VH-VL binders against Protein mesh. Designs and how they scored, part 1

Scores and structures below are computed, not measured.

Target 1, 209 residues: Protein mesh, of Bombyx mori (Silk moth) (h9jiq1r811to1019)
Amino acid sequence: GVAGIFGDPHIVTFDDLQYTFNGKGEYVLVRVDHSQLKLDVQGRFEQVPRNIHGAVNATHLTSVVAASNNSQTIEVRLRPQHAQWRYRLDVFANGKRVYFDRTALRVQYFPGVTVYQPMYVLNQSEIVVMFSSGAGLEVVENRGFMTARVYLPWTFMNQTRGLFGNWSLDVNDDFTRPDGTLASVDLNNFQSAHRDFAQHWQLTDREQR
Structure headers, positions and changes below count from the first letter of each chain, unless a header shows other numbers; antibody chains aren't numbered by Kabat.
F, E and O stand for the ipSAE by ESMFold2-Fast, ESMFold2 and OpenDDE, each averaged over both directions (binder to target, target to binder). V2 = 0.75 x the mean of E and O + 0.25 x the DockQ between their complexes.
Where letters were taken out, [cut] stands.
Atom coordinates printed by the task and the answers are left out, and those that the model quotes come from them; centres of patches stay.

## First folded at step 6 (VH-VL)

Design a12 (from O2 with heavy chain Y102W R104S; framework fv_tafolecimab)
Fold by ESMFold2-Fast, scan of step 6:
Structure a12 (fold): chain C 209 residues (1-209), chain A 121 residues (1-121), chain B 106 residues (1-106)
Amino acid sequence: as target 1 above (209 residues)
Amino acid sequence: QLQLQESGPGLVKPSETLSLTCTVSGGSISSGDYYWSWIRQPPGKGLEWIGSIYYSGETYYNPSLKSRVTISVDTSKNQFSLKLSSVTAADTAVYYCARDSWYSGYSFDYWGQGTLVTVSS
Amino acid sequence: EIVLTQSPATLSLSPGERATLSCRASQSVDSYLAWYQQKPGQAPRLLIYDASNRATGIPARFSGSGSGTDFTLTISSLEPEDFAVYYCQQYDNWPTFGGGTKVEIK
């Protein structure tokens, strides 16, 4: 299964439920904490940069931090706007900047995780993160906006929690809060989605990357 | 071997448009691995990046020059060109074309020999 | 824009001596820094990219180091052909060059 967050931003859950999200701060995109499978993927959302008419009332994805079974923590970060010239994603492994050899196959190996930088495409930056657990993360930046997708094999079925929902093939349990209760969400009202569901997956300062 | 060569008028009058062309030989401009750039150097001074272009036509300009600069590419002729409008004596410089490559970490690995452009009436 | 400050402006040394050239950035450029050599009447030649990687064909006596805001180019033993002007350049943001260091014969 695949779940993702896209630039405007909106979220598509593992069960293909789509909803609008405009939260600010760090949130759990997907968490698995059962059996031999562990996965934590967190997203950071910041206000879009001010234009000549002032700040817009919207947020965008600026960082994704992920870790899985016995893996090093990988962060893929959108470069600050003043540093966004050409390739616009930075990669960190346990807080240290990752560099790719541009003359070779652009792959870096870490405990429990492999990071791949595909060949540059016009105005598109991309990083692929592959965990030994089978979980995958794809981050794409296009026109200054960051998109992330999480790929999970069947072994993760019925174990996911977070903004990407519970992967159960049933959309009715996708708005499950951390305490296990189900939120009633009006999909046409992002205030409802945020107040009743998404804000409960916001990380505290202690829990942030 | 890759070669870059600048061409265009060596004298341009104040208020007119400076126009230069870079011809690439020994390699293709139509590659996703490379950007093609203009850099200038006033006599006795340092280097200033003007702008870069990708073979698709995407451009990146120095903010200080953006209102006056246009870079274009002609992949069928394996050339890219610079137009700098409303020139003054401050635009007198040796103008270089150069390649910016993934293989050199987005630094300039091949340069033309440079062409002196003097702005004078 | 990111400003690069090179020091010293002029370095007077004899052949065989070690040259150490500094480049300081006004803000972090991580390792996105290159070094160039320019001789009179010639185009610049790329020496080092990504702060420490030697470009193809560049002799081993040239080495680069540093990260963030402080960078160094070292020439372990100057050859006659090494007396030239050296420029640093960042590409973390729009490309900017330092003011240059002239390495001249003492």
Scores: ipSAE 0.021, ipTM 0.564, lowest interface PAE 6.1, mean pLDDT 85

Design a13 (from O2 with heavy chain R104T S107E; framework fv_tafolecimab)
Fold by ESMFold2-Fast, scan of step 6:
Structure a13 (fold): chain C 209 residues (1-209), chain A 121 residues (1-121), chain B 106 residues (1-106)
Amino acid sequence: as target 1 above (209 residues)
Amino acid sequence: QLQLQESGPGLVKPSETLSLTCTVSGGSISSGDYYWSWIRQPPGKGLEWIGSIYYSGETYYNPSLKSRVTISVDTSKNQFSLKLSSVTAADTAVYYCARDSYYTGYEFDYWGQGTLVTVSS
Amino acid sequence: EIVLTQSPATLSLSPGERATLSCRASQSVDSYLAWYQQKPGQAPRLLIYDASNRATGIPARFSGSGSGTDFTLTISSLEPEDFAVYYCQQYDNWPTFGGGTKVEIK
């Protein structure tokens, strides 16, 4: 299964439910706590600068941090959008910058995780993170906007928690809060999704990777 | 083994166009891993980035110079070139070509020897 | 544009002494900062990139540190060939260079 964050941002859950997200700060995108798969994927959202032709309280994805069974923690971070950058993604492993050899294959091996930088496509940056547990993370930047997708083996269906839903094959329970209660969300109301569901998956400073 | 070499007129008259070419040898300009840049240094002063080009023709220019600068690439000759229009005495400088990384951006790891261009009547 | 201020403008030292050069940015450049060495009549030579990573072939006596707005280049024990002008350069935005620090023989 696949879940992800796209655009302005919109979230697509593992059950294919789509909703708009405008939270600020760090949030749990997906958690799995199973005997064969431990996974924690967190996203950081920052406010875009105020539109001088209108007040827009939009946020955008600026960082994804992921760790799995016995793996190093991988962060993929968007470079500042105001810069005239060419490749706009930076990678960190346990807080240390990752460098890809320009004369060799663009792959780096770490305990429990492999990070791959695909061939350059003009105006598009991409990083693929492959955990030994079977979980995958793909981060793509285009024109200063970061998109992230999480790939999970089918064996972990109905074991996910977080903004990406619980992967039960039933969209009606995707708005499950950390305490196990179900949020009543009006998808036509921006405030409802955030107030009643998403804000409850916001991380405290102590919980951030 | 990689070498960059600037070439072009060392004297340009005010109001004319300054034209320089950088020849790359010992490596291919058609690499997706690198951008190719022009940087200048007026005598006795510091460095100023002019602009960069990718082998596809995509360019990035210093905003202070963008109305006057054009950089082009010729992959068949393994060369890239600078044109700076409407020059004045303030454009007198040593002009360097350099390579920078697509991945880090603007990490200039190889430089040409530089060529002095004097703007004078 | 991001302005880089280097200090001191001139540093007069003897061979064997430690050199410490400062570069301060007008706004945060995270760790996107490089250091170059330039000798008279020569092109600049890349020493350090990403604030603290030594470029290929650069001797261990050269080290960089700092993040955000405050950066330092350290030469632990000056050799005769190290007397040169040193420039910092940011690449958090379109690249800009500092005004340089001249390291000269006392």
Scores: ipSAE 0.046, ipTM 0.617, lowest interface PAE 5.9, mean pLDDT 85

Design a2 (from O2 with heavy chain R104T; framework fv_tafolecimab)
Fold by ESMFold2-Fast, scan of step 6:
Structure a2 (fold): chain C 209 residues (1-209), chain A 121 residues (1-121), chain B 106 residues (1-106)
Amino acid sequence: as target 1 above (209 residues)
Amino acid sequence: QLQLQESGPGLVKPSETLSLTCTVSGGSISSGDYYWSWIRQPPGKGLEWIGSIYYSGETYYNPSLKSRVTISVDTSKNQFSLKLSSVTAADTAVYYCARDSYYTGYSFDYWGQGTLVTVSS
Amino acid sequence: EIVLTQSPATLSLSPGERATLSCRASQSVDSYLAWYQQKPGQAPRLLIYDASNRATGIPARFSGSGSGTDFTLTISSLEPEDFAVYYCQQYDNWPTFGGGTKVEIK
């Protein structure tokens, strides 16, 4: 299955539930604590710069941090605006910047994870992260906006938690809080989605990777 | 071995245009991994970034200099150039060309030796 | 523009001593900060990029640390060739440089 963050932003869960998200700070996108399938994917959301779209109080995805069973921690980060020339995404492995050799296959190997930088398309940057567990992460930047998708084999079904929902094939339980309670969310009100569900998946400084 | 060399007149009259060229050898300017920059340093003072160019012709300029600066690239000669119009004594400086590298976070990993340009009549 | 303030302006030390140079940004630059060494009559030489990564050919005695607004360049034991001016530079926005710290012989 696939779940993701798109646009300014909206979230599509593994069960294909769509909702609006406008939180600020760091959030759990996907968490799997199963002993053989451990996965943690976190997203950072920051205020949209006022010189982009003229919007105030809007947020956008600026970083995704992911780790799986015994893997290196990979961060994909939106590059600062002045440095957004050819590639607009930076990759870090355990805090150190990852560089891709354009004269060879643009692949970097780390314990438990492989990172690939696809061929550049004008006005679009992309990074693909592939974990030994079978979990995948795709990050795309287009026109200064970062989009992320998480791809999971069926073995992760009914094991996920976080903003991308519980992959149970039933959209009615996708708003499950960390404590296991089900939030009542009005999909026509983004404040309801944030207040009653999303804010409960917000991370403290100590919990961020 | 990558080498950058600045060239151009060392003396420019006030109100005229300062023109410099950077010749790149030992590496191709048409590489997508690099940007090419101009940085200056007035005698006894610090460094000031002027602007950068990608081999496609896309440019970025220091806002304080943007109205007077033009940077261009000639991939067939493996060169890039700076034009700074309406110069005054305040533009007297050593001018460096440098490479911005993707591999060093867009910091300036290789520099030319620098050329002193004096603005006087 | 992002203003970088380097301190001290001049640092007087003897060979063999540890040098600690500070660079403070007017707003967060994350880790997008580089350090350069400049000797009289020469172009600057890149020492550190992304706050803590040592550039190719730079001796292990040079190290960088910090993130956000506060950054430090450390030279663990000064060699005679290390007496020079050091500049920090940010690339979180259009590039700006600090005013420099001159490391001179006591």
Scores: ipSAE 0.013, ipTM 0.540, lowest interface PAE 7.9, mean pLDDT 85

Design a3 (from O2 with heavy chain R104E; framework fv_tafolecimab)
Fold by ESMFold2-Fast, scan of step 6:
Structure a3 (fold): chain C 209 residues (1-209), chain A 121 residues (1-121), chain B 106 residues (1-106)
Amino acid sequence: as target 1 above (209 residues)
Amino acid sequence: QLQLQESGPGLVKPSETLSLTCTVSGGSISSGDYYWSWIRQPPGKGLEWIGSIYYSGETYYNPSLKSRVTISVDTSKNQFSLKLSSVTAADTAVYYCARDSYYEGYSFDYWGQGTLVTVSS
Amino acid sequence: EIVLTQSPATLSLSPGERATLSCRASQSVDSYLAWYQQKPGQAPRLLIYDASNRATGIPARFSGSGSGTDFTLTISSLEPEDFAVYYCQQYDNWPTFGGGTKVEIK
């Protein structure tokens, strides 16, 4: 299955529930804590700049950090505005910047994870992260907006938690908080989604990165 | 061994256009790994980024200078050029060309020696 | 524009001493910060990128640290050739440079 976050940000859960998110800070996108399968995918959201267009209460995804089954921790970070239009995504492995050979395979190998940087095409930067656990992460940048998708084999079904839902095949229980309670969310009110559900998946400083 | 070399008139009259060319040798300008940049330094002062160009012709300009700056690239000659219009005495500076490198954190890893341009009648 | 403030403006030390130079940003630049050395009549030379990574050919006595808004360049034991002006530069937004710190002989 697949779940993701798509600019401005719009979230689609593993059960295909769609909702708008406007939180600021670091959040759990997906967590799996099972004896043989562990996954932690975190996203950082920052306010869209309040330029000459006035103040806005919108946020956007600026970083995704992921690790699975004791792998190296991979961070994919949105590069600043003035950066090369190609390759607006920077990759860090356990906090060290990763550089790709752009004349050969464009692949870097780390304990428990492989990272691939596809050639810049279609006005998009892309990073693909492949964990030995079978979990996959795809990060795409288009016109300064970061999109992230998480791909999981069926063995992760009904084991996921976080903003991407519990993958139970029932959209009605995707707004499950960390304590196991179900949030009542008004999908037509983006403040409701954050206040009643997403805020409970926000990370403290000790849990980030 | 990569080398960048600035060239162009060292004296420009007020209100005219300052024109400089950077010649790149020992490496190709037609590379996806690099942007090519102009940076200036007025005598006794600090550094100011003017703008950068990719080999495709895509440009990025300092907002403070954007209305006056044009950067262009000629991949057949392995060169890129700066035009700064409507110059005044405030544009007197040493002008550097530099490479903006993916491999060294998108910082300026190689610089030309610099060329002094004086704006005077 | 992101403003970088370097301190002190001038640092007077003797060869063999440790130098610590500060760079503070008006807003977070994450780790997108570089340090350059400039000697009179010469172009700047890249020392450090991504806040803490030494550029190719740079001696181990140069080290960088910090993240967000507060950054430090350290020269563990000054050599005669290290007396120069040092600039920090951010690339989180359109590139801007600090005002420089002059390291001079005491």
Scores: ipSAE 0.008, ipTM 0.566, lowest interface PAE 8.0, mean pLDDT 85

Design a5 (from O2 with heavy chain R104S Y106W; framework fv_tafolecimab)
Fold by ESMFold2-Fast, scan of step 6:
Order: sequence, then structure tokens, then C-alpha cells
Structure a5 (fold): chain C 209 residues (1-209), chain A 121 residues (1-121), chain B 106 residues (1-106)
Amino acid sequence: as target 1 above (209 residues)
Amino acid sequence: QLQLQESGPGLVKPSETLSLTCTVSGGSISSGDYYWSWIRQPPGKGLEWIGSIYYSGETYYNPSLKSRVTISVDTSKNQFSLKLSSVTAADTAVYYCARDSYYSGWSFDYWGQGTLVTVSS
Amino acid sequence: EIVLTQSPATLSLSPGERATLSCRASQSVDSYLAWYQQKPGQAPRLLIYDASNRATGIPARFSGSGSGTDFTLTISSLEPEDFAVYYCQQYDNWPTFGGGTKVEIK
């Protein structure tokens, strides 16, 4: 299955439920805590520097941090855009900047995780992260907007928590808070999704990677 | 072994167009991994970036020079060129061609030897 | 335009000594800063990119540090071939270069 963050931003859960999100700070996108498999994917959202599409106080995805069982922690950050259409994604492994060599395949190997930098799409920055657990992360930047997708094998079904939902094949339980309670969310009111659900998945300073 | 080499007239009259070509050997300009750039240095002064081009024809120009600069690429000849119009004595400089990475921004890892262009009547 | 100020303009040292060169930006350039070495009559040579990453083939005695507005290039022990002019360059915005620091024999 696949879940992700797109656009200005909206979230699509593993159960294919879509909702609008405008939180600021760091949030749990997906968490899996199983005896055999662990995954933690966090997203950072910051205020848009200038108004876009008429939105006031809009936020955008600026970083994704991911770790799986026995893996290094990989962070993909949006580089500030002060120059048109240059490459805009920076990668960190356990806090250290990752650089890709001039090889036919731009790949870096780390304990429990492989990072790939694709090279032939114009005006687009892309990083692909593949964990030994089978979890995948794809980060794309296009025209200043960062998009992230998380790919999970069926083994993670019904094991996920966070903004990307429970992956139970039932959209009715996707708005489950960390304490296990269900949020009452009005999908036609983006403030409802944030206030009643998303803010409860916001991380404290001690919990951020 | 990548090599860049500048060529073109070393003397240009005021008000005319300065024209230079950079020939790339030991590597292909048609690579999606690299941009190709022009940088100049007036005698006894520092460096000034002029502009960059991608093999697709996409260009980036220094805003202070944008109205006078055209950079073009000829992938069949493995060359890229600079035209700077309406030159004055202030355009007298050593002109370098250089390469920079699509992924690492404007950090210039290979340079030509440079060619002196004097603007004089 | 982002202005880079290099100091000192001239650094007079003997072989074997440590050289410390400063580059200050008029506004934050994060870590998007490169250092170049230029010898008389030659093109610049890339030493450091992304503030602290040594370019391919550059000796370990060269190191870069800093972020934001304050950056340093350090040469731990000067060799005869290291006496040259050094330029910093930012690429957080349209590329601009500093005025250079000349490292000369005392």
C-alpha cells in the first residue's frame, strides 16, 4: 500500500482517505511498532514564506525523517529556493550530509537502508529510500513543493499509526489519535481535521529526530 | 579526462558583441548531470559569474548582465558559447568556461584555462 | 545580491604554519559555500563545497567550517604550493564571490 503528502498540502491515507492539513511543526506520518518490524516516518511542516494560491497561514512539507528496524536514520530536507529550478533536496544519514558520486547509478548503501538519487528528470528533485524491511520512501520536489510517498508491503497492513491512518481497509478508523480514541472530523472543514485529529500526532522536542 | 577550452577573438571594439566558444573534450555536454558556465575576472579583480546553460537549452543569467548576455549550446559539436552585447572597457577580463553539477549547485569543479578579452578601439 | 567579505586581505606566513581564512556573508547562505584556490596565470581550483566537503583530490590539510554568515577555511600546515589567492563563493542565491585573501610567504 501507499500513503502520502501532496500539494498545498493534502494527505492520502493507506485506506485512500484524503484530507487537508495545515499543521506547523513535526508530526508522525506513519509509525509501526511490531515485534518483527519497526518503522518511524516523521514530517516537518513550516510556514510558506510567501502567500500562494490565496492561502493565509499555509504550511508546506520541508523535511521527512525515516528509520526502520536496525537502520540508519535518513532525513530528506527541502533546500531553500533562491535560484530557479536547481536541485533542491539534501539527504542526511544519522545527521551527516550524504553526497552522491558521479556513477552510472547514484546509490549510497547504509546499514539497513539504501538511498538512490535519480538523474534524468528536468526541473525535478527526487530521492528514493529503500529499507531492508521492505518499506520505501519517495520524496519529490517540483516547483518548490515537496511531495512524499510511503510504500509498505502487505505485512504492515493493520499495523500503522499516525497521519497516514491505521490501514485497516476501513476509512472510518483513519482518524485515530495516539491514545486510541476516534476523532470526529468534518472533511469540508480543514480546521476540524487539524484541531480534532492531526495536532494530536504532533511531536514534542524530545520526540523529534 | 575532461578538458574545457575557450576560443574566440581577444580584441573587441566598444559597442560590438563579444563572442566566445567553449569546446568540451573527454566528456559529453549532453549529460543530464551537469550545467556549463561562464565566469569572468577583470585584471587585478575578483571573479564574476555570468551565466550557465543545460544541454536542453535552459539558461540562468546573472541579473546584472541579463539584458546583454546570451548563452547557447551545440550538442552536435560538444560546445557552448557566450555572446555579450554592447561591450565597454568594463568588460575587459579573462573569461573562463566551467562545469557545475545539477545536484550540487553552482560549485565549479572543472575550468578552462581562460582567455583574455580586451575591449579597445 | 549577497555580498561576501573575506579577511584578512593578505595573510603573511611561513611554510609549516597554520592558515585561517575568514569569509562573512551579508545574509545567511546556510551551508551553500565553496572555496577556491587560484595561482597566478591559472584558473581557480575547487577546494571545498557545501562549506565543509573536500573536493576530489584535495589534500587533507585543507578543511572548511561554518554555516549561516561566518565561514572559515583552514590549512593545517602550509606547503610551498599553498601560497596563492583564496576565494569564497556562495550559491544560496545567484553565485557571488568574495574579494579574495592572498596567502604569501613571510
Scores: ipSAE 0.007, ipTM 0.569, lowest interface PAE 8.5, mean pLDDT 84

Design a6 (from O2 with heavy chain R104S S107Y; framework fv_tafolecimab)
Fold by ESMFold2-Fast, scan of step 6:
Structure a6 (fold): chain C 209 residues (1-209), chain A 121 residues (1-121), chain B 106 residues (1-106)
Amino acid sequence: as target 1 above (209 residues)
Amino acid sequence: QLQLQESGPGLVKPSETLSLTCTVSGGSISSGDYYWSWIRQPPGKGLEWIGSIYYSGETYYNPSLKSRVTISVDTSKNQFSLKLSSVTAADTAVYYCARDSYYSGYYFDYWGQGTLVTVSS
Amino acid sequence: EIVLTQSPATLSLSPGERATLSCRASQSVDSYLAWYQQKPGQAPRLLIYDASNRATGIPARFSGSGSGTDFTLTISSLEPEDFAVYYCQQYDNWPTFGGGTKVEIK
């Protein structure tokens, strides 16, 4: 299965529920704590600058941080839009900048995780993160907007938590808070989705990777 | 071995257009991994980035110079060129061509030797 | 435009001494900062990129540090060939260069 967040931002859960997200700060996108798989994928959301597409008070994804059992922590970070970057994604492994060899296959190997920078597509940046656990993360930047997708083997169905839902094959329980309670969410009201559900997955400083 | 070499007139009259060409040898300008840049340095002063070009023709210009600058690329000759219009004495400088990475951004790992252009009547 | 201020403008030292060069940005440039060496009559030579990564072929005596607005280039023990002008350059926005620090023989 696949779940993702898109730059405007909209979230599509593992159960294919779509909803609008407008939170600020760091949030759990997906968490798995199983005997055979531990995965934590976090996203950082910042206010869209007023001079970009005329938007005010909106947020956008600016960083995704992921770690799995026995792996290095990988961060994929959007370069500032005001910087006028041609390639807009930076990669960090345990806090150190990752560089890809321009004369070789653009793959970097780390304990428990492999990071791949696909071939250039004009005005599009992409990073693929592949954990030895079988979890995958794809980050794409296009026109200043970062999109992230998490791919999980079907063996981890019904074991996810976070903004990407619980992957139960039933959309009715995708708005499960960290304490296990179900939020009542009006899908036509992003404030309802945020206050009743998404804000409960916001991370404290201690919990951020 | 990658080499960049500037060429063009060393003297330009005020109000005319400064025109320079950079010839790239030992590497292909048609590489998707690199942008190609112009940087200048007035005598006794610091460095100023003028602009960069990709082999597709995509350009990025210094906002302070954008109205006067055109950078173009000729992949068949492995060259890229700078035109700076309406020059004044303030445009007197050593002009460098340089390479920067699509992936890593605007820092310059290979430079030409530079060519002095004097704007004088 | 992001303004870079280098200090001191001139640093007078003897071979074997440590050189410490400062570059301050008018706003945060994260780690998107490079350092160049320029000798009279020559093109600049890339020394450091991303604040702290040494470019290929650059001796270990050169090191960079800092993030945000405050950056330092250190030459641990000056060799005769190190007496030159040094420029910092940011690339968080349109690239801009500092005014330079001239390292000269005392």
Scores: ipSAE 0.054, ipTM 0.633, lowest interface PAE 5.6, mean pLDDT 86

Design b1 (from O2 with light chain Y91W; framework fv_tafolecimab)
Fold by ESMFold2-Fast, scan of step 6:
Structure b1 (fold): chain C 209 residues (1-209), chain A 121 residues (1-121), chain B 106 residues (1-106)
Amino acid sequence: as target 1 above (209 residues)
Amino acid sequence: QLQLQESGPGLVKPSETLSLTCTVSGGSISSGDYYWSWIRQPPGKGLEWIGSIYYSGETYYNPSLKSRVTISVDTSKNQFSLKLSSVTAADTAVYYCARDSYYRGYSFDYWGQGTLVTVSS
Amino acid sequence: EIVLTQSPATLSLSPGERATLSCRASQSVDSYLAWYQQKPGQAPRLLIYDASNRATGIPARFSGSGSGTDFTLTISSLEPEDFAVYYCQQWDNWPTFGGGTKVEIK
């Protein structure tokens, strides 16, 4: 199953529910606490100035941080525009920057996780993270926007929590808060999705990776 | 309100280094949301981007000018500066400093008033 | 280097008329295109960003359209203060500007 976050941002849950939210700060995208898989994937959303005479409450994904059982923590971070015109993603493993040789070495091995930089596509940067637990993370940057997808084996169905939903095969329970209650969300109102659901998955400084 | 102001000598001799400073007021240069840029315009001609700097000191230069240009930032003074070496008459232009939004680019949203630099002996 | 070609070089129009300005890119810049207005002796002013979004304080008569390689700036009814030079600029790669279109009084 796959779930992801796209664009400005739009979220697609493991149950294929689509919604928009505009939260700022760090949020739980996916948590899994299963006997065979512990996974924590967090996204950082920063306010983007949309307007030269006043800020509007628009955010973009700027970092994804992921860890699984006994793995190093992998962060994929959006590099500022102009940094390198062909490649705009930086990778960190337990806080240490990871370097890829475009011509020779595209795979890096770490305890519990492998990180792969695919061949460059015009105007696109990509990192694939594969955990020994079977969880996968794909991060794509296209022209300054970061997109992230999480891939999980079907054996972990109904084990997920967070902004990407609970993977129950029923979209009606995807807006489950950390305390187990269901949010009533108006999908045509981004404030409803944020206020009633997404902000409850926002992390405190103590919980951020 | 945010304001940018260029300063520096308006006359530079051929072969010497052109040096300009941009002072930012009404906002902090130490912001993760923005790059700070230099753009020039020869009299009667169009605009040419020179380069940009992030508050961390990371720089990005127009490939056509890269061998001659250095941009630096002083976050304690809320300033960034341009040095262009080995100048010729072709470098005579109005030089602007500007703010650049990097996420997707709402590009150059605030500009200084510009300063004319003439290269002449 | 992505080259931006603006046409026409000069538009001679009267107040109240519609102005249509074109910008063509040598390769796709998606929607990463801005438009600026520059009056004599002044710094450029941002009008349009992300191809079609009007900057704050910019009058509704200004609109942008297009994506990929073909972009248009439209001024629906020219006011006296609109007679200026207009530049397009891309940020899909390192920033480059078009050669400009001068909108002048007929």
Scores: ipSAE 0.007, ipTM 0.472, lowest interface PAE 9.3, mean pLDDT 83

Design b10 (from a10 with light chain Y91W; framework fv_tafolecimab)
Fold by ESMFold2-Fast, scan of step 6:
Structure b10 (fold): chain C 209 residues (1-209), chain A 121 residues (1-121), chain B 106 residues (1-106)
Amino acid sequence: as target 1 above (209 residues)
Amino acid sequence: QLQLQESGPGLVKPSETLSLTCTVSGGSISSGDYYWSWIRQPPGKGLEWIGSIYYSGETYYNPSLKSRVTISVDTSKNQFSLKLSSVTAADTAVYYCARDSFYSGYAFDIWGQGTLVTVSS
Amino acid sequence: EIVLTQSPATLSLSPGERATLSCRASQSVDSYLAWYQQKPGQAPRLLIYDASNRATGIPARFSGSGSGTDFTLTISSLEPEDFAVYYCQQWDNWPTFGGGTKVEIK
């Protein structure tokens, strides 16, 4: 299964539910606590720069931080949008910057995780993170906008929590808060999704990776 | 008109820390449109990028120098600064501060006049 | 890191002649290449960004071309003030500069 953050941004859950997101700060995108897989993927959202046409008062994904059981913590971070014509994703492993040498294979190995940089396409940057547990993360930047997808084996169906939903194959329970209660969300009112569901997955400073 | 000006000691002893400040005038450093950079040039040689900083404090360093380099920004003084530790004669160079800008394709569009730093006992 | 090789190291020409300067990258830099002019005792001045876009205030006689690994700066007719050192610069993981081409009067 796949879930992700796209565009303006909107979120597509593992159950294919789509909703609008305009949160600011750090949020749990997906969390798995299973005997075969422990996974924590967090996203940081910041206000869209004022020099982007039509983007007043919107937020966008600027960083994704992911860790699995016994792995190093990998962060993929957007360079500020003013670096429009350059490769715009930076990678950190346990807080240390990672560089990909174009003369060698574009692969870096870390305990519990492999990170690779696919061939560069003009105006598009990409990083793929593969955990030894089987979880995958793909981050793509195009024209200053970062998108992220999380890939999980189907065996972890109904084991996810966070903004990406609980993957029960029933969209009606995707708005599950951290305490296990279901939010009543009006999809025609973006304030409802944020206030009643998404804000409850916001991280405090103590919880950020 | 926006201008950049380097300042700091012109002579540094081997093994000590080189410290320079760039003062931005005629515009604000607290703009999301710009990075602020340090570039050096040994006498008679070419240019080497040292590092860049965003007004939020986010830094990018040349990997060959990153163990010795710290760049910081002080938005209240409209300044950014370079510290280069454990200097040797190879660090003797003219040091430039520069801006890269959305409006120039993120090339270095404005430069300070440069300051010569000599590493000598 | 990406290495930029500029050729020739020195180009000796007379005023009015066309100058063609080469910059070759060890790997593709797409179009993320800039050109700078530096006169003795002065800071570099941006001439061209994104391979072919002329910076503000730069005379029309300066033009850039190329993509991938091979780039050219052309000065269509040299003026006395154009005799200087020219550097190319790329963006990949971090900025690097070429070794420079000195355009000198014959």
Scores: ipSAE 0.008, ipTM 0.479, lowest interface PAE 8.6, mean pLDDT 83

